# Ledger of designs, part 5: VH-VL binders against Protein PLASTID MOVEMENT IMPAIRED 1 (PMI1)

Target 1, 154 residues: Protein PLASTID MOVEMENT IMPAIRED 1 (PMI1), of Arabidopsis thaliana (Mouse-ear cress) (q9c8e6r131to284)
Amino acid sequence: LVRIGMQKLSCLLSVEVVAAQNLPASMNGLRLGVCVRKKETKDGAVQTMPCRVSQGSADFEETLFIKCHVYYSPANGKGSPAKFEARPFLFYLFAVDAKELEFGRHVVDLSELIQESVEKMNYEGARVRQWDMNWGLSGKAKGGELALKLGFQI

## First folded at step 5 (VH-VL; framework fv_bermekimab)

Design d30 (from pb1 with light chain Y96L)
Fold by ESMFold2-Fast, scan of step 5:
Structure d30 (fold): chain C 154 residues (1-154), chain A 123 residues (1-123), chain B 107 residues (1-107)
Amino acid sequence: as target 1 above (154 residues)
Amino acid sequence: QVQLVESGGGVVQPGRSLRLSCTASGFTFSSYGMHWVRQAPGKGLEWVAVISYDGSNKYYAESVKGRFTISRDNSKNILFLQMDSLRLEDTAVYYCARDQGITIFGEYYMDVWGQGTLVTFSS
Amino acid sequence: DIQMTQSPSSVSASVGDRVTITCRASQGISSWLAWYQQKPGKAPKLLIYAASSLQSGVPSRFSGSGSGSDFTLTISSLQPEDFATYYCQQADSFPLTFGGGTKVEHK
């Protein structure tokens, strides 16, 4: 699929899954995984290897990669500012032993990370390439946090 | 036709000042960031400075910081480079160039270039 | 500052040859890299931006590849008008920096 009038950035989204931590004692012994996928489709989802919760944490220490495209309209002298088409990704923690459990879902729009990297150069003179994320968990993992580092290559 | 034309170069004495101009035509000048790039005789390209579309943000190469000032007049479609405390190592052809990106999404690639204006020194 | 190192500094080639020019950044710059062509006495011309995107009006024999710190410009079949000096430029952080240039000259 090619979008008429838009340019295409070939992107590699990197997700360094650090840990799920500060988990309730009731979570000890469960095997957890982290899933990342395009928000609009379950096709092409990637997941970490299972990691068992021990003493309130599951230390994944695994990096996931997703290849994708981000479409944008550069300003070409016609008085319109550059526009990015949203490229949202869905992130969630799951239990291998109890897949019916839900711990919350988080959406990150890759187009916004790219825009932030470009804008940071305008304000600070350098592009950002990595974002440290720390998300509160819900459900039976309430009080716990998911720590990961996002990055991209264009 | 999109065009950039530099002027103001010439022979100058060390320690003096010189102001370069770059007149734009054929595009909406006020929508684009603009660059100055120089090239010493027989040498490679050296980036000098950039100014945002509205003039609110500016960045300079370390070698010219505090001596050169980039500015623009969007009502006249003119880019300026005010060069103070000139040194022999400032000898170069000075090019003005248009930034490929516009507004908040500056890409900092230079897609349209002027023909250049030469700055040299006398004894 | 990010240092850009080009290799080779010059290359002798004949029309029809495949020419490759490399550029190395002193630190990771993702794909924030452009390639320019400069002919004697003329201003540079943008060929490739974002490491691999062909600028409008540039012949398809020019292509760019690479990401991170190592980049390549390829001319698949050299034409008479391609004898020139080629420069890479990083757009990751200020100050913007150019490579030292690679001169493509006649054998």
Scores: ipSAE 0.106, ipTM 0.654, lowest interface PAE 4.9, mean pLDDT 88

Design d31 (from pb1 with light chain D92E)
Fold by ESMFold2-Fast, scan of step 5:
Structure d31 (fold): chain C 154 residues (1-154), chain A 123 residues (1-123), chain B 107 residues (1-107)
Amino acid sequence: as target 1 above (154 residues)
Amino acid sequence: QVQLVESGGGVVQPGRSLRLSCTASGFTFSSYGMHWVRQAPGKGLEWVAVISYDGSNKYYAESVKGRFTISRDNSKNILFLQMDSLRLEDTAVYYCARDQGITIFGEYYMDVWGQGTLVTFSS
Amino acid sequence: DIQMTQSPSSVSASVGDRVTITCRASQGISSWLAWYQQKPGKAPKLLIYAASSLQSGVPSRFSGSGSGSDFTLTISSLQPEDFATYYCQQAESFPYTFGGGTKVEHK
């Protein structure tokens, strides 16, 4: 965890929370929220406003922003590409009125999204900065999905 | 001393072909992406083409797509631009340039440039 | 294609002046922008990459700022060797595109 010789990128992670959808009828009426945080700490966590499930769906349509830093070793003239320190974020759905319910947890490493953007640029000639995520839910929400759009700027 | 030297420019007639060369010295040529950039007399810079360090990826400006071919010979440290079906609008000084290679993405900024070779047209 | 609009097209300045040059992209390019200096009859020289990173060997009087669509190159105290034409260049997607250039000339 020694960052000597690494450079720091200021990065803005955007999380467009679209919906929790195809939920079982038993979920109707619950107020849901989506939480996003750095995996290593609960400090600085952000979450959506509560949204009530109606007809199997909670349509959040809310964008969350998280400012962070990503550490990297720049590409060198010896043919080595830029190397990034892992920057994992934890995502999960929660019920406001029933916090004992678990619907699954998902980790996305921002450094992997940045690497994918680099690779897409080299192969397709355009930088990819937005990823559609559709995650299957578990527990009482089994069969449902959480839909998000992730993006970043540096 | 890091250096790029262009050659092959000259006076041509419309519709003809011309091959430009760029010889690299003072650095590991095979480790860098390479660009061609042109500049018409009294005008600004126009990006022409890029080739990856190993030659596997190539991209072109729309104005030259299908007429120009970028290539490289890493064993000889030479970059090429084959220019077919030349038009009067191709009149320019042609520069070869090296991708910076010290940035987060490696291949998108031009840190070393040759002095350029002039391509002009006769009557 | 991403269009790069540079302003002004020319600026008259004296040694010691603060010079500011702007560049606008037709769409968001994040920080994927470089600034180059070109003197008459010479090849361009990279000054700034990734919008704000100073290239090795470039004097600290040069600085870059901006992100998204609006970018600025600043020369804090113009020196005799700084009279030249300056170009911005986007690296968001191929084809790469340059601004039209800004000529910094003697007042």
Scores: ipSAE 0.022, ipTM 0.653, lowest interface PAE 6.8, mean pLDDT 87

Design d32 (from pb1 with light chain A91G)
Fold by ESMFold2-Fast, scan of step 5:
Formats: C-alpha cells, structure tokens, sequence
Structure d32 (fold): chain C 154 residues (1-154), chain A 123 residues (1-123), chain B 107 residues (1-107)
C-alpha cells in the first residue's frame, strides 16, 4: 500500500506484564500466560513464560518487546498537526493447560499512545511515554484484573 | 562541520530592543528544534526559550515571557531572538543551541552550541 | 518551576582523582536529565543525556546515574582537560532549568 505523504517511524513497544490479580479461587493452580500481537497478524506474537496462579494471583513480572513501524503525516505549515496511521495491538490472558478458556481481549492502538505523547509535550510541556493499564477480566476470571505497564521507544 | 554562529549582541540602554541572530550550517536546520540559553557574567546557565523544528511551538522562561520572541527562518537557516523592554538583569552571553532530538521527537537537551554573543548595558 | 540543586558548588581535585557531582530535582523528573561541561570562555558541551547515556565522542571516564530526583555525574580518573564547571539540566518539563554548577578546580 502506497502511503502518500507519510513518514516511517521505527518503534519498540514495551509491555511490562505485572500480574493477573484478584482472581477467583477456582483459578488457583492454573498456569497462565499473556500474549501480545499485532491485531492483523499472528506473526511476531510474543508471550510471557507460564505463571501459576497462587492465592488469587499470577505475578508475571516480565517485560515483552515488539518492534514495529508506525506511519505518520508530519505537521504542515498551515497548522494541521501530525497524523498517525493506526497501529493496533491485541492483548489477552490465556491458560496454558486449558486453551478453551477465554478471559477477554483488549486492543491498544500504539499510534494513539504516540500521538498523545506528542500532544502532551506540545500542549503542557510534559513528557509521557509510559502508561499504567488495569483491565478487568471476563469469563472464569471475572472479577480479576490484568495489570500492565506500556511504553515505547523511537 | 556542524556550526552555529550568533550575532547581534552589543551595548544597549535599558528599555530598548535588540535582535539576536544565529546562523546554522552543516546540518538540516529545518529538522531540529532550537534553544536560546544565556549566562550572566560569572554566573550559571539559564534557559531562555525553545522553538520547534517547524516553528509551530514556542516556550519561554518566566523571566522573559512577554518581552522576548523566538522565531526562525528555515529557508535561510537562521534562528532569531527579539528582545524587547530590556532590563539590566538581561546582561549575559546569549548562546543558541541545537536540540538533540529530531522533528516531533525533540529530546530537549542541547547537543551543539554557538560561541555566544554578549549583551551589555550602559547607564 | 523545577529547581535543580547541585553539590558541591566547587571541588578541588588532582589528576587521577575520582570526582562525583550530585544534582537534586525539586520534583520527580524520571531520567530526563543531562550533564554539560563548560570551560572558561567557551560554550557548554553535552556529556550525558537521559541521565546515563554517554554523548558520542565523550570519553568513557564520564558516567551518569540516578533517576527520579537524585542524580550523579562521575569522572572516574580526572584528566588535565577535565578542569571545568559542570551543569545538570532537567528536560522533563518547561521551563527547562539548570543546576547552579560545580567547579572542578586544581588543588
């Protein structure tokens, strides 16, 4: 696809997987993992090492990295701000020994994080390149949550 | 061969105006944010102002806000600092400096500096 | 404004000495800190950026460390050309601010 007037930005997405916590007692003993991939393809997907649920939590404490490109149209002299092409990533918790279980899927658009970072710097003069995420889980893990810290480097 | 050369400094009277220029060579000027930093005789460094690579964003130190205006001409590779309502406390060597980052990803550290131009006052 | 406090204001040292200079921010600035060297009558030179990253062309005897509010510049074995004034600078938010400087002078 021709990306007319767009520049290519090399980016490293970092995902610090902290924990799946406040899990129901029925989840104790399961081995869990967290998977991160580009929404449009399974190629290059990364996942944590398996972590067993004990006393309602699985403490991963592992950082995942994904290299990617983000395309953008730079700001023009007529006051139009930089515009980024969407770069969505899928995040989900899975059970290693019970793949039929679904705990919900979450989409984060890296291009929106980058745009927010640029706008925050331009508007407030403050740097933002890290985001704390706490997502509610569903299915058998309902009531629990997945804690992540997202960041990027350019 | 990256170089920044300041000019326009001199002796002025309080309340007057002065325009400083900084001519860049040896790099793609239009890709970098630019800073002005000053240093009073025998004192430390004080950040004055920054302008984004395309001139769309500008920030100033509180001590100069409303009196100084930073601008640039990317077609001529020149950075400017228009200084109005000058005060004795504006006495300093004024340095222009290049932002370490490129385009919208400015890092706001100064990696290349000019030689400085002196602004002094007569009374 | 974020205030940057350097200590000491001056230090007397000999060639071969290990020199440490500290910088404290009045609020958290993550790792958004740079160190500069300035020799008399000359413009400053960037040594370290992002608290610990060595600028290209700067000798490896210079190193930076710290995060949050407390930062250190270390010169592991002082050389004759290192006698200068050193400044820290926060790059977290506008207005950017410099420390008061630390003069490294001959004993």
Amino acid sequence: as target 1 above (154 residues)
Amino acid sequence: QVQLVESGGGVVQPGRSLRLSCTASGFTFSSYGMHWVRQAPGKGLEWVAVISYDGSNKYYAESVKGRFTISRDNSKNILFLQMDSLRLEDTAVYYCARDQGITIFGEYYMDVWGQGTLVTFSS
Amino acid sequence: DIQMTQSPSSVSASVGDRVTITCRASQGISSWLAWYQQKPGKAPKLLIYAASSLQSGVPSRFSGSGSGSDFTLTISSLQPEDFATYYCQQGDSFPYTFGGGTKVEHK
Scores: ipSAE 0.115, ipTM 0.693, lowest interface PAE 5.1, mean pLDDT 89

Design d33 (from pb1 with light chain A91S)
Fold by ESMFold2-Fast, scan of step 5:
Structure d33 (fold): chain C 154 residues (1-154), chain A 123 residues (1-123), chain B 107 residues (1-107)
Amino acid sequence: as target 1 above (154 residues)
Amino acid sequence: QVQLVESGGGVVQPGRSLRLSCTASGFTFSSYGMHWVRQAPGKGLEWVAVISYDGSNKYYAESVKGRFTISRDNSKNILFLQMDSLRLEDTAVYYCARDQGITIFGEYYMDVWGQGTLVTFSS
Amino acid sequence: DIQMTQSPSSVSASVGDRVTITCRASQGISSWLAWYQQKPGKAPKLLIYAASSLQSGVPSRFSGSGSGSDFTLTISSLQPEDFATYYCQQSDSFPYTFGGGTKVEHK
């Protein structure tokens, strides 16, 4: 239901999946994918096409899009800023042919990206549009990293 | 229904001051950032200044920085542009415009414009 | 400051023509670009925001495309009411800057 004073903002989260890189030699030949979904539900999850590891990397070079709603309390004329309800997304690497393998999970809250973008614009006069993420992997991929570029459109 | 009406333009002498006003109606003025944009006769659009919904943040074009001051009165739904040390190069139609989004989510595109008020200099 | 270079400065066209206007930013601005239409003696009107999003009430014959530094505004089939001057504008950083304008004139 609608919370009193809350409005709904239509957002598009963009995830440019660059690469899983610096992977152990034992990972060569595996087909990998990257999944992005809302933290609380698997409904609406999106994932990359499978990409095979070659010489320690899987170069996805694919952009994923997720439409969602972010709820917020509007700003008022007395200096109370708009406030956002958390909108967390879960990111993880998976092996197509070995789904029991886990390589770690990372959470990014879209509401925090929106707040950061607004604050940078207000204080520095320039937008933060793209967040370069480089996350360490675990399990059989320990020592490797997942490189992503995040953005959003309202 | 949603409208912006500028006033305060006219013929001035170089070096004088002038204050422009923009009265808003048909929307919750206090929720939106506001812009001033000018256009010299026969020339293109030039962005002048912006003020946040609560008046706490302001930005100016380099050509007016230090001479112009943007302000607002949310209780009266009025936007102001105080223009000091006026120069011949400030001759233009001055438009007020509403920021498209609620200020802190603003895409900073101008979706509602007034009809403009002309500022010229005596010959 | 980000410079917006708009081309052409003018174009002569007839009703029914496809008109394309281009806008180039001096640095990357992602999709932080809007297009405005201005008729003689009137205030500008927002047509497109975020490079490709059509403003409510604007006819579908108007479309925008591009990202990064190169952008285009297309009018698929020019109508009599479309003879006007068109401006691009970046909102990536302060100060905001407009292109020099493109006047769409009768042939």
Scores: ipSAE 0.049, ipTM 0.656, lowest interface PAE 6.5, mean pLDDT 87

Design d34 (from pb1 with light chain A91F)
Fold by ESMFold2-Fast, scan of step 5:
Structure d34 (fold): chain C 154 residues (1-154), chain A 123 residues (1-123), chain B 107 residues (1-107)
Amino acid sequence: as target 1 above (154 residues)
Amino acid sequence: QVQLVESGGGVVQPGRSLRLSCTASGFTFSSYGMHWVRQAPGKGLEWVAVISYDGSNKYYAESVKGRFTISRDNSKNILFLQMDSLRLEDTAVYYCARDQGITIFGEYYMDVWGQGTLVTFSS
Amino acid sequence: DIQMTQSPSSVSASVGDRVTITCRASQGISSWLAWYQQKPGKAPKLLIYAASSLQSGVPSRFSGSGSGSDFTLTISSLQPEDFATYYCQQFDSFPYTFGGGTKVEHK
């Protein structure tokens, strides 16, 4: 039993971590990592290999994968459209040797990415294949940004 | 085993109608989009139409738009192609094919194909 | 519509030969291209998707390359079972379109 009236999509979330860039000079020499996890649990969290900041950037160039399920209610004959249950993921940058540092946290709901992809196909006849994200950092990394690309497979 | 079997082809007269069927087995039919692709004798492949997993969205090649209608019955695992106002140019083997979902790289390719059903005209 | 131009229309080859066929899109399609193999009287079979990803069960002698508008399918060492017609297909946008096909035939 998955859920009454709902179907289950087996999904693979892909996170291509490009770089933390335009970082303040005070960040040079720190080893950084990026962590991705389901918002509701630390189980199954994945993270990049450590990457050292050099000349204001840490170029990770690494792709992370997380397997998960997304539940949805299919469209019915009474005119109700398909509806997806929220599947939020938490993203954050961390310093390997200075774990007390916080650079901000970002939440992306995978169900919203799937819904956006379906809606763009329906309205524009085009697919959203990949989402380029560029998030402003905070704390000691204020002024820098985290660049990554999100995608999914079902 | 994953399988698609087309039926309903035959000899028709120009201007008439014909309905093709494609029966799916060995996979959850209601979870996949489906395509129709045709091939005229001795010629190449031509994409005809696609239908979403729930039947709510459909797209057609310009050559068949307004004449052909793609539909499906998920309770019976059957895909249909209703062909109206048939022309000699519609002579072809018609294949049904399974659509792959969206991937990290945006892939909608056809991974499983039926054996095809022939539609011809009496002159 | 995106037009797919495939060349050559036919190529004569012997077992053990390296065979290369090309496909050109009338506009940029990134890597949204698939390659299919079709034998006489049979349905097409998927070989390669996303320009370079080998489908499960397809021999490693098949490879795809290219991006944007120019794509290539290569068979590194032709086998007897590889004599067939090959088609490229763009899946960047609807309507999906196929190349005209390349027949790989015996010398």
Scores: ipSAE 0.000, ipTM 0.497, lowest interface PAE 12.2, mean pLDDT 84

Design d35 (from pb1 with light chain A50D)
Fold by ESMFold2-Fast, scan of step 5:
Structure d35 (fold): chain C 154 residues (1-154), chain A 123 residues (1-123), chain B 107 residues (1-107)
Amino acid sequence: as target 1 above (154 residues)
Amino acid sequence: QVQLVESGGGVVQPGRSLRLSCTASGFTFSSYGMHWVRQAPGKGLEWVAVISYDGSNKYYAESVKGRFTISRDNSKNILFLQMDSLRLEDTAVYYCARDQGITIFGEYYMDVWGQGTLVTFSS
Amino acid sequence: DIQMTQSPSSVSASVGDRVTITCRASQGISSWLAWYQQKPGKAPKLLIYDASSLQSGVPSRFSGSGSGSDFTLTISSLQPEDFATYYCQQADSFPYTFGGGTKVEHK
């Protein structure tokens, strides 16, 4: 049992893929998709429907869902707070018709989003349910950005 | 079997104090946040207070803030509500309730409820 | 505080009817909403959490929908045991608040 003394939480990660925008003119006409997966395995990877770049933008407006487990060590009787094991997810843009093209990869650790949600609830008494993310793209898409919104539920 | 049992309700005079208790059994009490919710006779539900699984975080409704104190004893599986400076408008059945999930993620919804204990006032 | 306005305050229905109850938050609460059932003299019971998730052991005739500020609880085919008062509750921010309740009673 590698995770001796750890508790397991069932989580649903939601990824609202808004748009790839401010793309170079050379990207116009390409069909793009966004892929989300656990960093350690390709099993259970999800991706958006293809969206064609028009006038420097691909407006996906699609939400992806991934079920996962997050492990944590409960708080000690001494008052040490609960600690979460890293739960990284890999995000990347891809071209449907030119999969050899790479536009950069981004890792988001779900455990960090959970920690931030706990901290905001404890400090402000308010839920943080959604995180706006904007990432600069590379390769042929350099100068553009990928916009998405992350959320989770237990 | 998961259950919560409230006690300590009774007849009080305005301005006095009263302490309610809620005894938990059938689950790992120290892993869950706990709530107090009240209901005045013939009226709707009113959320009163919450305490995190380890007792480090507490929140109160404005109507009771500064007068009520929520606390817990994880070694005895008991939740408390200390009610000071009681007013006629505090007349209600008081329910303790378990937070749906482990409260380290913040508090959520109430999935297990006690039977309630009545707090009322004499003239 | 976030005000939860529930409507109607009461509804008269017969067994087999479809019953809908609405709940409106005074500000956006995303999907941080639950629905509870309370029978006379008894403690409330959680039916729906996170706006649309059915609590374990609750019959599938109960469903929830909505996001943001407007939410609905639906009972697709009312059964004799469903005559009760129903409450919505927001968990977006403290203090938590309940709607005023909707009493589902016999015609």
Scores: ipSAE 0.006, ipTM 0.574, lowest interface PAE 9.5, mean pLDDT 86

Design d37 (from pb1 with light chain A50E)
Fold by ESMFold2-Fast, scan of step 5:
Parts: structure tokens; sequence; C-alpha cells
Structure d37 (fold): chain C 154 residues (1-154), chain A 123 residues (1-123), chain B 107 residues (1-107)
């Protein structure tokens, strides 16, 4: 079938949710959460504990973990490097008490983080394990940003 | 059979230069990264240098940086280590090794090793 | 540089014994670790890569585990040909570094 002949890598995706910050005053008092899930399914989704916005910020300071598999074709003796099947994850901020509000969605492909780690090793001699993300928010939270630190372990 | 054969080792005096060679056979040499690893008598393994399959990327251990140069000739299937300003601390058996290329990243583990060539110094 | 510390430095064992060797990195290296076997006068042989993946042709009695900073090599039932020195090696960043080695010797 589709993944016959590919190898499977067991991965742990870590998402350190730092804060939603520089939020408009209209957001003060709302309870927010951050959700992370595989793009193709809601099964296995994880989310932070609710955090109330105070003075333009919701400081989560919580780390989420998701176990997953990444499929790949190993490097071959013909000069072709390892090739990874896409493994996209969806990230979004939500309001606990107003779930109809949307603040934007962000997709990160774990296979691209793995590939970037390989490229950094090749050019700079060190593997990248942590990525600092600052994403602009939309909707009622426009002008604010979501700060995360992503990592993976194999 | 897949083989790596080192040559060029011998007795040298401190401050001199020496060039080691490693001849590859039984695989497509130009498709693999290559490493040099050394081992002092009675001691453990010490990584020395690596070169990418096309020669565009090279990295060195701090102890040899600026003194050793790794290079390759893909048309002749030969890996080289040019060792300048040799020191007594460079006394070791020098192994060449093929980059595995089978990890999730396709690089950075050594699956095929040569027999080693000894570099030692006159008293 | 990333320091790799192996324990024990030596272990006395008999054929049929379970042997466990540990390796500790001075910083997190995820799973970018390999294990090698070396017999006196011979070149090293790759046993395990990416912490737990068995190299082709290596007997299944060898297994690796761990992630982050703590790693283990296990030989489930020691055979006569397994008396050797074992080395771990990190592949997280350059320069690559090896552990000091663990000698598995006859009891």
Amino acid sequence: as target 1 above (154 residues)
Amino acid sequence: QVQLVESGGGVVQPGRSLRLSCTASGFTFSSYGMHWVRQAPGKGLEWVAVISYDGSNKYYAESVKGRFTISRDNSKNILFLQMDSLRLEDTAVYYCARDQGITIFGEYYMDVWGQGTLVTFSS
Amino acid sequence: DIQMTQSPSSVSASVGDRVTITCRASQGISSWLAWYQQKPGKAPKLLIYEASSLQSGVPSRFSGSGSGSDFTLTISSLQPEDFATYYCQQADSFPYTFGGGTKVEHK
C-alpha cells in the first residue's frame, strides 16, 4: 500500500506554549487555550489549560507533547538523501467561553523541521532541536501574536 | 566486496607533514560522505574530520583544525588527509570510514571502516 | 564539545549473561547516537544507529535504547565473539565525540 517500502520513525513533538501577547484591550478577561493536532484528524489533539487574558497577555507557560510517526525513504548509495513524507500539524488559539471566535490557524510540517535540522548539520555542524515561533493572530486578536517553542525527539 | 584501504602512515618527526590516502572499492564512492577517525595506542576513538559526497562540506575536530585538510578525488575513488605541523599528540592509528547514509538524515554514522594506518614519531 | 561518559569502564561477564552498558551525553542529543564494537587490533564495527536501530547483519541479541542524554546498549545473551570494547558516539553536532569505551571481558 501507500507506505510499503518506507521506514517509520517514532517521534515526540514538543510544543512549549509561551504566551499570547500584545492582545487588544477587547480581549482582556477572555479565557484562552492553544490546540495542537494532526492536520488530517482531530484524534489525539492536545490543548493547554485555559489561561485568562490580563493586561493584553495570556501567559500559558505549558508544554504539550504529541507522539507520532514520520515515514521516510532512507538515503541511498546513488547520492539521493533521505526523503520524508509530509507530517503537518495544525496550531490554533481558541476562546474557552466563545468557541465561535477564530484567531487564525498555523500549519507546521514536522518533516520540514527534521529536514531543516539535517541542513543545519550539513552547513553549520550542529542540529537544530528547537524553533522559536511568533505567529500573528487574526480576528478579534489582530495585532497580537502567539509565541511557541517547537521541538522534536526521536 | 565493499572495502576501504588506508596508506601513507609511517614514522615522522614533529613539525613535518604527512599525507594519508584511503582507496575505496566495491561501492559508488562519489555517493557517500567519508570520515577520518584516529585511535592513539591503548586509547579510545577520536573523530578527526568528515567530507561530504561532493566535497563541498568539510568539518574538523578542534585539535586538528587549521593543521589537517580532508579532500577527495571522486574520479579515482580516493580520500585524503593532509596532515601539517604534526605533533606528538597526533600519534595514532588513522581509520577512514564511510558515512552510513542510512539514518533518518542519511548521514553521520560510520558503517564501513578501513584497516587503519599507523602514524608514529621518532624519539 | 559534547562529552560522552560511558559506564562501566569494564565489565566481567560469562557466556549467556545479559550485559548492559550505559552512555551519558553532557547535553541533550535527541536520538543521534551510535554504538560500535571493537576487537583488539581490528577496526570498529557499527552495531546500532539512531539510538535503537540495528545495523544490517548485526545479531538481534544487541539492542539500544534511550533518548536525550541517557542511552543503553544491551546484549541479551553474551556469545564468545562478543568479548570486545564498545563505544558510543554522538552525531548531534560537530565535532563528533566518542565515549571512553567499555571493555567486556571474561569473568
Scores: ipSAE 0.011, ipTM 0.585, lowest interface PAE 9.4, mean pLDDT 86

Design d4 (from pb1 with heavy chain S30D)
Fold by ESMFold2-Fast, scan of step 5:
Structure d4 (fold): chain C 154 residues (1-154), chain A 123 residues (1-123), chain B 107 residues (1-107)
Amino acid sequence: as target 1 above (154 residues)
Amino acid sequence: QVQLVESGGGVVQPGRSLRLSCTASGFTFDSYGMHWVRQAPGKGLEWVAVISYDGSNKYYAESVKGRFTISRDNSKNILFLQMDSLRLEDTAVYYCARDQGITIFGEYYMDVWGQGTLVTFSS
Amino acid sequence: DIQMTQSPSSVSASVGDRVTITCRASQGISSWLAWYQQKPGKAPKLLIYAASSLQSGVPSRFSGSGSGSDFTLTISSLQPEDFATYYCQQADSFPYTFGGGTKVEHK
């Protein structure tokens, strides 16, 4: 009812959490984790296992998976591409032993990744794609960055 | 009271598969991360794999990555280790162990261990 | 991977002796180190966690110290039941790694 004229696409979002890098020396010894969740709800949130900062980096090397649905209007025969309803995910670094610390938040709209992949599939024949992300951190981690690789399966 | 019991060990041929099980009792299994640790005869301890309390996150030692799969069934209080493409160097007593932290954010120290199950090879 | 080096690999001791075992990490691991005791044919037993915290039920003669990359397990007055192999384990990052072990033997 609320999504009249749209179809449901089952998706698996993959998040390869590589590392938090170039961190200030003051962060050495802290245990960090990375959280990924739907922006509008904490239901189904996934997190890396804790990883300690050593010599300015925390090397997670862990892949997280989130199952979700994305709603879309199919492409039409007059050249109009499929239109996807926004499906934002929130990503953030956190300190296990100091949850009050904030290091910044990043939002990635899965619908935009799917749309880009569909466009490339029409021209290059590849549906599954991986996106390398490097995000600047803030707060006590200012100057550092979070390295991730995002992908999805339909 | 609190107990872990491994099973599924035995004599196998190289290249074959084997699945180990670890049955937990006496504690809230779905609140704890779980580990597999092995020990070759006469050798030291080697960490193999870990799985988070809800099964969403897993890590493996490089020597077993791509060959072993850790999983759990929280409804039955059972931890599994699926071992594929077995090699002679996988010969060991395999222990399951519980992380002492009851939160997903705890560091993983292994406070409860099973008795171990032996995996050996015939030539 | 973080390499854990224990020394000595073995020590001969008598009941009543003070025994010290050291463990060195190839990089800083803060206080994220555990010590385990293993007797022949038995599963390991957690003695110390977070470098210096005594596990419930472990006798007070056991103590752990150190931070960063250098750690020590001390048995202040060795008892007959303490003849065993001891392992350190870093819990800083995956993959977790154990030291090679130190066997505490009767002379």
Scores: ipSAE 0.000, ipTM 0.463, lowest interface PAE 23.8, mean pLDDT 84

Design d5 (from pb1 with heavy chain N57Y)
Fold by ESMFold2-Fast, scan of step 5:
Parts: sequence; C-alpha cells; structure tokens
Structure d5 (fold): chain C 154 residues (1-154), chain A 123 residues (1-123), chain B 107 residues (1-107)
Amino acid sequence: as target 1 above (154 residues)
Amino acid sequence: QVQLVESGGGVVQPGRSLRLSCTASGFTFSSYGMHWVRQAPGKGLEWVAVISYDGSYKYYAESVKGRFTISRDNSKNILFLQMDSLRLEDTAVYYCARDQGITIFGEYYMDVWGQGTLVTFSS
Amino acid sequence: DIQMTQSPSSVSASVGDRVTITCRASQGISSWLAWYQQKPGKAPKLLIYAASSLQSGVPSRFSGSGSGSDFTLTISSLQPEDFATYYCQQADSFPYTFGGGTKVEHK
C-alpha cells in the first residue's frame, strides 16, 4: 500500500474568512458564500453563512474548521528530512442566488504550509502560525479580492 | 559512542568572565544545532541559547542576552559559551545538548545531553 | 515568551500506579512539545517528542497526548526506576521554555 511506512499527522485547518472586497457595483445585493474542501472530494466541505454584498464588500468575519490527516515519512538518522504527502484544499467564492456564476478557484496545499512553518523554525527560531491570503477574483467579481487567514493545529 | 562532554566550569566572582566548552564525539557535529541549558541548584531547567549547525543563526534567553555569546568550531567539534558579567543568578549546572535543526519532525528536541559542568558564583 | 505551566509540582505514588502529569502552554504550540525525565545528579533524558512520539529505547508504559495548549504525560504502571522529576518543553519558538517540573516520589 502506498502509505506503508508513513506516519499520520492529525491536523485541524482553520480558515478565517475576512471579506470579499473591492467588488464591482454590479455585485451589490448578491448573497455570497465561501467554500473550503479537500480538492479530491466534496465530503467534509465547509461553507460560510451567506453574506450580502453592500457597498462593494461582503464582510464574512467567520472562521471555518476542517479536520484532516497529513501523511509523512519521518526524518531518518542519515540526515534525510521528513517528506510530506500533498494535502491540497480548494477554496472558492460562490453566489447563493446565482450558482452559475464562477469567481475563480484557488488551491492551497496544507503540507506546504506545514513545511514552511517547520523551515522557519529551523532558520529563524519561530514557527509561522498564520498565512494572510489575498486572492484576486474573476468573472463578474473581476477587480475584487477575497481576503482570508489560514492556520493549522497538529 | 555518541557523547557530549562539558568543561570550563568552576568558582567565579561577580563581573568576571568564564568560557564553557562542550566537546562532541561519535556523530557529525557540523550537521546539528546545539543548545545550552542550565539548572540552578534545586531548581528546574532553564533554556539559555542555541546555535545553528553552521553558526549563522543564534538565539538567547532574555536573562543572558548581551552577556553570553554562543559559538562553535566545527573543525574541532567544540561548542562554546562565553559568559561575561557573571552574576549570582548565573549559578547553575550548564548542560550542552544536541538538536536536529536541519531535519523536520525528526529531532527538534534535545536528544543527546552532556553530564553538565557546575558554575558556582561567590559574592 | 511562551509560558509552560506544569501540574502537579509533586506526586506521591507506589510501584504499579498510573501516574498522570499535565502541561499547559500560554498559547497554541500545535504538537511541538517534548517530555524529559531527570534523575538526581543526572542530565535530562528525552522520553517523548512531538507530543506523542516515543523516543527510541523508552519503555511503552510512557505515553504522551494532547495538542494545541493542553498536554499529558502518562505512566501506565510505575516502575522503581521511574521515580524522577519530569519536565515538559515547548519547541514551537525560541526561546525554548520548560515547565516547572513534576517530582514523582515514593509514597
């Protein structure tokens, strides 16, 4: 089996959804939501409560949590570092009242965030705890951006 | 086989300097980060300083910052702690310890320790 | 600095007892926590790393659990050689900080 010899790290991914902002005036009045899920499956997907666009922004101010596992091969005594299996998550904005609208999709690999946090510790003496994400939107929301903050706990 | 041996401890007076050494054997010293940890008589453990495998990164506990300097000589497998402006509160057994700062999830912890060297401060 | 609060400061136990020691971080440290055993006059010995991983050569009666800010070390059946002081230590950021220690002593 492909995971034989790998260890399992239980993780909690936290997604603080701040706002969809700088939206075109044509977006005013739409109810928006943000969805986060594992890239390979819709099982366990989480969504914000709907938030209506007013004056070019939808201020969600909601934190989402997803439990998952990250598989890794531990570091060995020969000096080889630990190796992580990819754990990609898909993020996207959607309109509750107009599901045909697409605003773009963004993929973040949790294993890369874990790797970055660990590498920061090795070279700067402190682990990264939060990643500020600001992602440009497309389609009817072109010119706007989605602001969120990612974190994880092991 | 794998061993750390501290030396240089002794009785010191206020304001004096002392240099501690830690000699490594049985492993590739230049591949590991190193720490100094101290313990006052009858008290708990207190982390003092760290140095990266190549000496490019150093960090100090606030209580010793500006007075202590950590360094290493990878060609001789020796770790140093230069202690300046010594005070009564510096009285402790000083341990050197190995850290695997170059590996992830393996050994970010102090897995090999020396036996310690006593620094006794007299007023 | 991250403060580590360890409880209890001492526990009286008999051989065969189950001993539980707790450690609380002043902020989330994920699983970047180690447990050390120290016997009088000796250097500390690493028992558990990454909150729950048993160090090579350490008996299986020792186990660690927890994540975030609350952690536990358990000795399932205390042996004569386990009477010692135990310390937790966070490895999330420098400076590394230790708990105050828990002395496991004879009843």
Scores: ipSAE 0.236, ipTM 0.728, lowest interface PAE 4.7, mean pLDDT 88

